# VH-VL binders against p56860: the designs that were tried, part 7

Target 1, 255 residues: p56860
Amino acid sequence: MMTAEVRTPEQGGGPLTTEPRAPRSAPGHADASAPAFGPETDPRDIIRWALAAHPDLLMPSAFNLNGVVLLDLAAQAGYRGEVVFVDTGYHFPETLATRDRLESRYPELTFVTLNAGASPDDGQTPPDLYASDPDACCAARKVDPLQRYLKEQGPSALLNARSRDQASTRADIPFVEEGGARRRVNPLAHWTREQLEAYAAEHDLPVNPLYFDGFLSIGCWPCTRAVKPGEDARAGRWAGKGKTECGLWQGENKL

## First folded at step 20 (VH-VL)

Design o2
Fold by ESMFold2, fold request of step 22:
Structure o2 (fold): chain C 255 residues (1-255), chain A 120 residues (1-120), chain B 109 residues (1-109)
Amino acid sequence: as target 1 above (255 residues)
Amino acid sequence: EVQLVESGGGVVQPGRSLRLSCAASGFTFSKYAMHWVRQAPGKGLEWVAVINYDGRHKYYADSVKGRFTISRDNSKNTLYLQMDSLRAEDTAVYYCAKDFYDLTRYFDYWGQGTLVTVSS
Amino acid sequence: SSELTQDPAVSVALGQTVRITCQGDSLESYYASWYQQKPGQAPVLVIYGENNRPSGIPDRFSGSSSGNTASLTITGAQAEDEADYYCYSRDSSGNWLYVFGGGTKLTVL
């Protein structure tokens, strides 16, 4: 009685189609778990979304400029969870003092120090490992304690302070990184160093005092130096090794 | 108008103690680290000690560690240096210096100093 | 391991350029800052970080570094620049420990 379908242009001017249109939010056309974020998106809106989507969200921090700015934005956006810091035994005294200042300023947050009381001579690593194999030292003293904590707590997402200014490998950082054991949210992904500095100054944020000495990315003292004019912000982390990222963040994709 | 006024200097015998004070005004004292820096007569500058804004972090030069104690009273806008077991080499003008932040090494304002002389 | 070495004296003709140097192993990792001290006065910070001037310091003062050497440069030296100049930096141990250089007396001719 009929042709099964009448649809092709070669068959004349029949109706284009009688089939319903595809569902408005079909899988594979957009990430339904995250809004479309862009360079003009307020980081606080990204954080609010992350809090709603991930009530178990955790925020690791080493209290660099990015991390301090993120911490303030997160507190304003309603974050009331943990700020997780790993005591490697090799932090500058200024970094530990910055943690104390931030704790005093944000009593509504819970500051968690992993590996508390660590020191260079505590036997966790051979005494010269930081010089001979800084990646192995970082793995043992920072990455491993954080990995154990994250496995125990099982958060579905982390709130990270990555931005355009930190390393060449971070120049095209997405706002939301899928994959691995957990989602990673980068509310500052498109912020520049100038924007971070302006925010910190406007809000009188506690920053690591070493920033006034040209330390644009601060890790542990054995692998950190002042950045020379014109260098990448993280160039001082691994002088002579060509590394521009802390092992914590390099190992995050494996966490 | 930032002002730092040191007091408590004088002549003391070796092995004795002395306490220096520094009265601060013209800025929010409790926001900044404070330092002591000394200068022996005819000699160069030597950093002595620092205390951070709320007093939780204190650091000392090796030459004075274990003998000197830095402290602050934020309610009185006053910095102190307790100097025990004084030695002849501690003879110097002692300057109170304001950090321009917390635990930098940059002193944007200095007092005019108080002289400590340690002699027999 | 934290010694900062400066020449004890340098001279410059009025209006000319002078460079005061500071050498030390720790300067590979840490910037030097520079203090000016006129006779009978407390020191004044003139350069911090690599090349930052505090408010009120003339733009004829600049800082630079290369390797283990830091330099304070005064372009167009004025009579009022006659003073002792001290470099100041952190030691290489990572501890909060800072040292001054021995000082350089600048004479403006």
Scores: ipSAE 0.442, ipTM 0.745, lowest interface PAE 3.3, mean pLDDT 81
Fold by OpenDDE, fold request of step 22:
Structure o2 (fold): chain C 255 residues (1-255), chain A 120 residues (1-120), chain B 109 residues (1-109)
Amino acid sequence: as target 1 above (255 residues)
Amino acid sequence: EVQLVESGGGVVQPGRSLRLSCAASGFTFSKYAMHWVRQAPGKGLEWVAVINYDGRHKYYADSVKGRFTISRDNSKNTLYLQMDSLRAEDTAVYYCAKDFYDLTRYFDYWGQGTLVTVSS
Amino acid sequence: SSELTQDPAVSVALGQTVRITCQGDSLESYYASWYQQKPGQAPVLVIYGENNRPSGIPDRFSGSSSGNTASLTITGAQAEDEADYYCYSRDSSGNWLYVFGGGTKLTVL
């Protein structure tokens, strides 16, 4: 078993390129009615609470490291609902393969793939929309399908894998968000990358192989690159396009 | 010790079919993606095809797409390459290569290859 | 198809340092792997990712990347390092494919 030692890139102090701070997406308002969770709170306890409060809870996932860890924790905590994935037609094969491995590992969960079998040539969007208008592309291929499904299912809450360590724009993510169509529960809000990696290794979780090649945040292949040491984990997402989020967590289409 | 042993190579006429096999041992075959890579005589390496660990994902080089089919039998620890409508340009040593894991960009083990010659 | 390009041949004096470079658009987004092939032998992985060396590969082999390039460096070349070297990465032409560089023949003088 060649344990690929994930050499933590030495934080070489390269100059913080002051890339213009992407407008702080309005932090989701913390739900004051939720229990007082803290950094030391076991994510499984948060998930148990969420399941009790919201038995119709759904879990959207793109099967990044956070998502894989959350999925395992949720299963342990007694989650038996749907894992909802959107096939944009532009996912890496590694991502789809990771989904399949997870599905096989967690038969107690229901994996739902929206737009299964999507492709760049399926006619849903112009072939170059991802380049000419990334927002429109994400809206059509990711946000809209998910929104439609969520509207149909009508869950009272979502279980999300977002954490404060993912990006500066997520630095203030609470454990429980209010506002919009439903609550958002973020059990991993305070988990660090190191904690996530350690957990995944300890439990032999199927992490997307691209993660070990510097793809710390993985989306569609046209809009995702590996990050360099010292870059933000999401610096590889829509690099050079002035876009930092897919639209799921901000604006009128907020989940 | 990881071992990959290719077989099924030979001399065939253009338009004919040939099936290659790769017998794997020394590792849990069913956990890893497998690749075919070929090398024409005196030329460089050319990636041909990949199949993921459970066979649900297959990808091909454009040069062989529609003519070649990659498959696997995990119960037999064997990788296959069905080659149809063979052309002279398909003449090469064909290597089976073990993926580092599943659909990574790395090959950690290679077979010794089997020679396929397509000639009139 | 996004091609990876390599110099077809390079030479290095015994004990000196040589750098083999691979160039391609995909390398801006993806790491390359490097394979050594000696005459009549199968390729062997020597470097992968940013600078990962498999077990059994001498520490004189190292990897680096910059912009749309990846490089294999041999610091203190030995006679046994004479071989063909291939870079490998993703073909980003819209169809998820893999691609090898054209290969570099290294001669040790």
Scores: ipSAE 0.245, ipTM 0.713, lowest interface PAE 2.4, mean pLDDT 89
Fold by ESMFold2, fold request of step 22:
Structure o2 (fold): chain C 255 residues (1-255), chain A 120 residues (1-120), chain B 109 residues (1-109)
Amino acid sequence: as target 1 above (255 residues)
Amino acid sequence: EVQLVESGGGVVQPGRSLRLSCAASGFTFSKYAMHWVRQAPGKGLEWVAVINYDGRHKYYADSVKGRFTISRDNSKNTLYLQMDSLRAEDTAVYYCAKDFYDLTRYFDYWGQGTLVTVSS
Amino acid sequence: SSELTQDPAVSVALGQTVRITCQGDSLESYYASWYQQKPGQAPVLVIYGENNRPSGIPDRFSGSSSGNTASLTITGAQAEDEADYYCYSRDSSGNWLYVFGGGTKLTVL
C-alpha cells in the first residue's frame, strides 16, 4: 500500500519555564470557514480543525467537569498549548488540588495560573466585596485578569467547554461563535451532562472532589453550594439572583 | 482485601512526642487521600488531618494545628502522624482512614486503630 | 458555627422506620455523610452526598436534607442496624475543615 504523508502538528509551547513566551501571531488567514459540524461530530475533529485554523488557540478553564473533559479531548486531538486558570483568592482548596492533579496528568500541556498567590486580604478588592457586590468582585478578581491576558496574547480563537447541560442562556450554542475579539470554539456544544460524566468515568479523569458532595457547578466558595434534588446544575451558583452563568463566561463573551 | 494497620500508639507524658504509622495494602495507595480520625474513650469521632494523594495538600483540625504533622511515603505505602507537644485531651484511639478518591472526606476503609494515652 | 448536633439516642422497633437527624448551619451549603459504628469496630460509611450508598450498604438506608438539617432514614430496621451513627460535614468557611456530629445511638427493639 502507498504510504500517505503524515504531518505532526506544531505544539504551542513546552513545560513550565522561566522564559516568557512570545506573543502569538495570527494564523495565515483568520477567515477560514468551519466545516459543517453536527450532533454526531466527534469533539476531537472540531479541536483538530481549530488547531489547524488557529495555531495560537488558548483554553481557559475553571476545571469544572466540562472543562476537564474538554482538556482530555484536546490533549488527545494534539493540543499542546496553554490551559489558563485565574486564581481569584476565593477558590475551594479542592479546585486548586484538581488543578494540580490535572497538571500532573497532562505534563504535555502548559498550565498558566493568572493572579497566582491571590488571597481574600491581598488588597485587590475590599475584604467584604465578595458578599456586598459579588459581580464587582468577580469582575476584578476573575474577569479583568483574564481579559488583560487575552489582549496581551492576542489569540485568534479560544477553546470553550460550553455544552447543553449549562444554563438556559446556552441552550442553542453553536460549535463556532463569530463576532468579537476572537473566534470561540465549543467542541462540547452537543454533549449532555450524562455524556460528560460517562466520559470522565470511562477515562478515570481527575475531577473536583466536590462533585461527590452534590456540587454540579463549582465556582468560588462564597457563591457556590450543593445543588438540591430537582434543581438545575447551575442552581448552586448565585442562587436567588436569577443568574445561571458565571461572570467569567459572560465577560469572555464580550471579547 | 484493603488493609490499614496502625502502629506506634502507647502511653506518653504531656509535652512529649509520638509518631504513628499506618501500613496500607490491597489498593493503589498513591491514588487516594489519607486521613487520621480519633476517638477519645467513651466519646465520638473527631477528624484530625488529611493529606492528598501525592502529599502536596495537607489540612488539620484546629485542635491539633501546629502540633501535629501528617505525611506519607508512597514508595512504602505508609501514612504517618507526627504528634508533638501532646496534651491530655489528645488521648484517643487513632484511626487511619482511606478517602475513596482525593480530598472527598469520605472514608471507605478504616484501620482497627492504635491507642494513644497522654497521662502524667 | 460549624457544630453538628445529633440526638444522643433513638429507638426503633424491628421492621419499622427510624430517622436520625443532624443539624448545623453549614448543612444549607454542604451535604452530610453518615457513618455507622458498631461496638468494638471501626466506623463504616453508609451514605454520602445527597443520597448515595456505597457498595454493600442495604437499600433500607437513605439520606435526605432540608434547610440546615440532614437525616439518615432506615426503613425496615434490622437487628444488625443497632449501632452509633455519626453525621460528618464541612464547616461554612470554604476551608478544608470537616467535623463529626456527636453521634446517635440506635437501639433496635
Scores: ipSAE 0.610, ipTM 0.830, lowest interface PAE 1.8, mean pLDDT 83

## First folded at step 21 (VH-VL)

Design rc
Fold by ESMFold2, last read:
Structure rc (fold): chain C 255 residues (1-255), chain A 120 residues (1-120), chain B 109 residues (1-109)
Amino acid sequence: as target 1 above (255 residues)
Amino acid sequence: EVQLVESGGGVVQPGRSLRLSCAASGFTFSKYAMHWVRQAPGKGLEWVAVINYDGRYKYYADSVKGRFTISRDNSKNTLYLQMDSLRAEDTAVYYCAKDFYDLARYFDYWGQGTLVTVSS
Amino acid sequence: SSELTQDPAVSVALGQTVRITCQGDSLESYYASWYQQKPGQAPVLVIYGENNRPSGIPDRFSGSSSGNTASLTITGAQAEDEADYYCYSRDSSGNWLYVFGGGTKLTVL
């Protein structure tokens, strides 16, 4: 089938640098105050600020439209770190192909695939868990591998592609979220889907081809469908399961 | 303008091999996935295979897996279908089709087709 | 089942409206696209996604879906619309595998 694209993360910092390695984790208070960002702030300015405040910044991505646009903006703003993707074993082939197109386009970035080579029949979870208990399936196949990696790497902040336009559960996300183990930066918080589409078209960005088929939020194939006319972008995620957010953004395991 | 021209069809006995070619022009060939679609005489359409823009991903219909190999040469703007172990059921017009993106599955341009006849 | 089922034939009077249907379990999750094929010609894409029309396709063609059924509607059918129509969509697995329906011959009376 599809080739597995396994890349190890680059080591942080040089072994003999004059700078000590960054602290393993922040002691729970902000390192620097964010400027007063507004809805018209260029996301690249937010990213440049985040890079200066958080040299250990990491970028998780599932390569949806928001994530692809953020990738390009981050590269323009000087991001040269890791793009962290979790292979759940349930991704669409189109998602894996999109990852590979993005890797080829951004050789200056390091694409890290966690849980590489995962498949539905690999024994990590019972075969029907994705349907019977999607929270437990997500915990085992997505949340746990990412949390282990973040604990090992200890970044003080994450760069995320969330925007207020994606769902009602995201309507109030700020540019910078405090709390938890690390700061979360949302440079696209105020961008609309129309702005994201225009940017991707203008820059000829690789996007997941399921987007052209009404898939406005793409997760794993058993719990993702095309969005129907009039639904919000995330309506196709976990349809009929009562779930609207991944465990990565909820509860005490929030990123 | 966009053109897709298939060649390599003909009459062949069961168990033999045949290689189809599709010459592409009028677009940036290396940006798009490419497909083969076939149509048996008097029958409907059957998707056969796809290859993504740089050839890393190939997918096949169950009816041809293990016997057919799709490939491309981006330096020659040419799509290929190597058909081994041919069977009578493979008799069809074979169309080259352009994906309007990479693996988006929508065929915006088609060739004229080339006839493959497998008969003993 | 990944099969897409179409009626083999449908007729419409010139200038009237006709609906061509396609049924399959996967259509609850994936939109169908529609291809028109006239005798001796290669197919032409007429509808993709829910109701997107490629450039050059008349606005009398539209698509819709409900449950496990996709429909192609031709409003004000013209003589040149006489053709075979194929729906095309993904199968129900997570694999990259797409299938055509069996086709519907449209006759314009």
Scores: ipSAE 0.658, ipTM 0.848, lowest interface PAE 1.7, mean pLDDT 84
Fold by ESMFold2, look of step 21:
Structure rc (fold): chain C 255 residues (1-255), chain A 120 residues (1-120), chain B 109 residues (1-109)
Amino acid sequence: as target 1 above (255 residues)
Amino acid sequence: EVQLVESGGGVVQPGRSLRLSCAASGFTFSKYAMHWVRQAPGKGLEWVAVINYDGRYKYYADSVKGRFTISRDNSKNTLYLQMDSLRAEDTAVYYCAKDFYDLARYFDYWGQGTLVTVSS
Amino acid sequence: SSELTQDPAVSVALGQTVRITCQGDSLESYYASWYQQKPGQAPVLVIYGENNRPSGIPDRFSGSSSGNTASLTITGAQAEDEADYYCYSRDSSGNWLYVFGGGTKLTVL
């Protein structure tokens, strides 16, 4: 059996403990200005800048290869904040085991699991919604709990593991994104899959074992498959369902 | 050289219990998931159970769930299979198999097996 | 629950090419791995992932997949390749559960 924290339906959408924090005030605008980062910039320098500009920085993660590499780089750069994971009830067992390995390896970080112990029959969403309406399932199971938590915590920035090499839809990801409730920082924006793999191997990082079976981007099991030869890393996500991005990175639901 | 040596097989009556052991050497045992795989006489392979590197996660084939318990002792480099409520269909050679990672499902090394015969 | 179906037997002439197939609905989403078992011996992993060979496996062994079918190809069969071959893949996504195919006996003529 998994060791995930179990939540009853009376507890709502997960461990929502405090009111959202407001963004930092206007006097910090000059300190929040991003330096000119380039393709050769060490991601740790980007993270250190983000920590100085945004002491309330939070890191959402689904513990894919990018996310695991980012965790290690962030820990080296002095990140001591939260790593926020949403338990959708549809994660692979391997994903939950990877989370536990990472928690053991990084005791200096605080791993937060939203909706801990979720299951497909949570009494709040139809169990087969993932097949009939993946956008509605994503909103109910993943996006809404995360957005409630972020509103309550009020971070001025997020630390994201996105890179341009993951999919054609990510080809223009900058190091720093503006235009939402909070800034989004992508220290790995210019790293390739080969660089991520080399880093993970060199540092003996815990990775999701499905990676060894061709799963280069891992989401919920109903909507994830192995990547075929020649496809980009995200081709296995929502295959045949018309989605190329999760709602976490799009529209008004974007982080 | 990786070595996996199973022991504890034998003849037992239905409804009884038996405990298998697998002594591991030649690799860092505590870094890898470990599996049991069985093969009935003249039949194909059947995956039985897995335990992850530190023992927190255990998974079983439906045919043995509730009757078999996998465990490990990382200080002794030993994998175990407790088999309760044995049935005639549990008669097989039982192999200890090393995962090449943790829960990656690929068996890069196997023992030579130990025979369990369940017969009245 | 998904069965992996293999032909029970296949023959190949020495030095010729043979393809051993494995069929199952889960193979649309998961790669198969392949195990060789010679009489009286424990199985040996020969292919994993889409087409990865462990150290010591000759390059005449290759793997491929298309739709719900995985294949093991031996492109210059040798007498020592005579064995049983098992495919192995995921049976249930939400539970950690894997299944072997029924096995294919390869005879090298």
Scores: ipSAE 0.674, ipTM 0.864, lowest interface PAE 1.6, mean pLDDT 83
Fold by OpenDDE, last read:
Structure rc (fold): chain C 255 residues (1-255), chain A 120 residues (1-120), chain B 109 residues (1-109)
Amino acid sequence: as target 1 above (255 residues)
Amino acid sequence: EVQLVESGGGVVQPGRSLRLSCAASGFTFSKYAMHWVRQAPGKGLEWVAVINYDGRYKYYADSVKGRFTISRDNSKNTLYLQMDSLRAEDTAVYYCAKDFYDLARYFDYWGQGTLVTVSS
Amino acid sequence: SSELTQDPAVSVALGQTVRITCQGDSLESYYASWYQQKPGQAPVLVIYGENNRPSGIPDRFSGSSSGNTASLTITGAQAEDEADYYCYSRDSSGNWLYVFGGGTKLTVL
């Protein structure tokens, strides 16, 4: 009865030399003046420029039509960074489902959900804060989490899906915004809603189904309604509350 | 052409279970949310449940929550409704309905329905 | 649950115009969809969004909304329009639920 000594091969677990992650050299503020972009400039060229100038570029998104289009264009342009989403606890299921669909479609991108699992009852804010003080609610559930994350990550620029056609308040959005904590790049600044819709259709992009139900701008469900014919795309945001922006783009907390 | 064909209906006693199926064709099933809607005899329409395109999100009417389970097999283009702890008030024609997209606010196609009768 | 309310029955003379109205708090924020159901048949989508008609739906069907109401209008009612009509929208009272109105029986005289 020859007991075959099964020599368990000593898996020489060579020390995983954790190569010290080279200190992210502070991306030198390459004062690279933004090229003169125009309405006919391909957004992908703008994104390529942005990636070259800002390799640490991050993309915040709420996965509206503009955001979905930008995400696809960015992926095509060679973006391989993070898509940063804030779970406010008040998102539509449709929005979360759209996120998941996008995540599945773009495995080359890293989807980051801040405050994942948030809910109205999670204690982050009083249950009625969205009604009593929408600014405070947005600050706590959207702006602050994003600001904290951006402060931690320290990107030199953001890739934003903002366009002039979204609202009257955005009529003068440039391709590149200077000032604040970091540069903001808006490749879709001059794209119309029609162009966005056409692009999304042509590329079979996963657009939030609420868009087709009149939700031309989608945020938290307590503060978002469908827009009526003839209304501004953002008229459905905080309707009747005297608020037009979430606070990400205005004031001292500007991204 | 979009087709939805419900099956599995029948007569069952209270407290028993029944499983409904809906066979879908004529569209990319895996891209759309699917719904169950029921109608009691001589009554109005009642939304029952929804499942999103990949099954990650499920929602139920309060009337069936904890008793019914919606599911899908995208490889078979089939929607299911597991109905447990059936009650007399669950007696209805059960319709399979296609969502416009994924958790949209309307149904663009309906099946012909299958009758479920819960009686002693 | 946020309820959608409809008149249980309305009548219209042949060739005349009738409006069926749905009322509910959710309609302040969401569009309604409308479904026609004839006896012994499955429901059929007739209007969605503000005023969108699916393919095959006659142009005499139109939708509108105001405040917490949504309306289906049939301009020039035909005999074949006799049916039950249901509005459908979100239940805004809590979890992401959907709700039908109670239905309106339309009689064409």
Scores: ipSAE 0.357, ipTM 0.753, lowest interface PAE 1.6, mean pLDDT 90

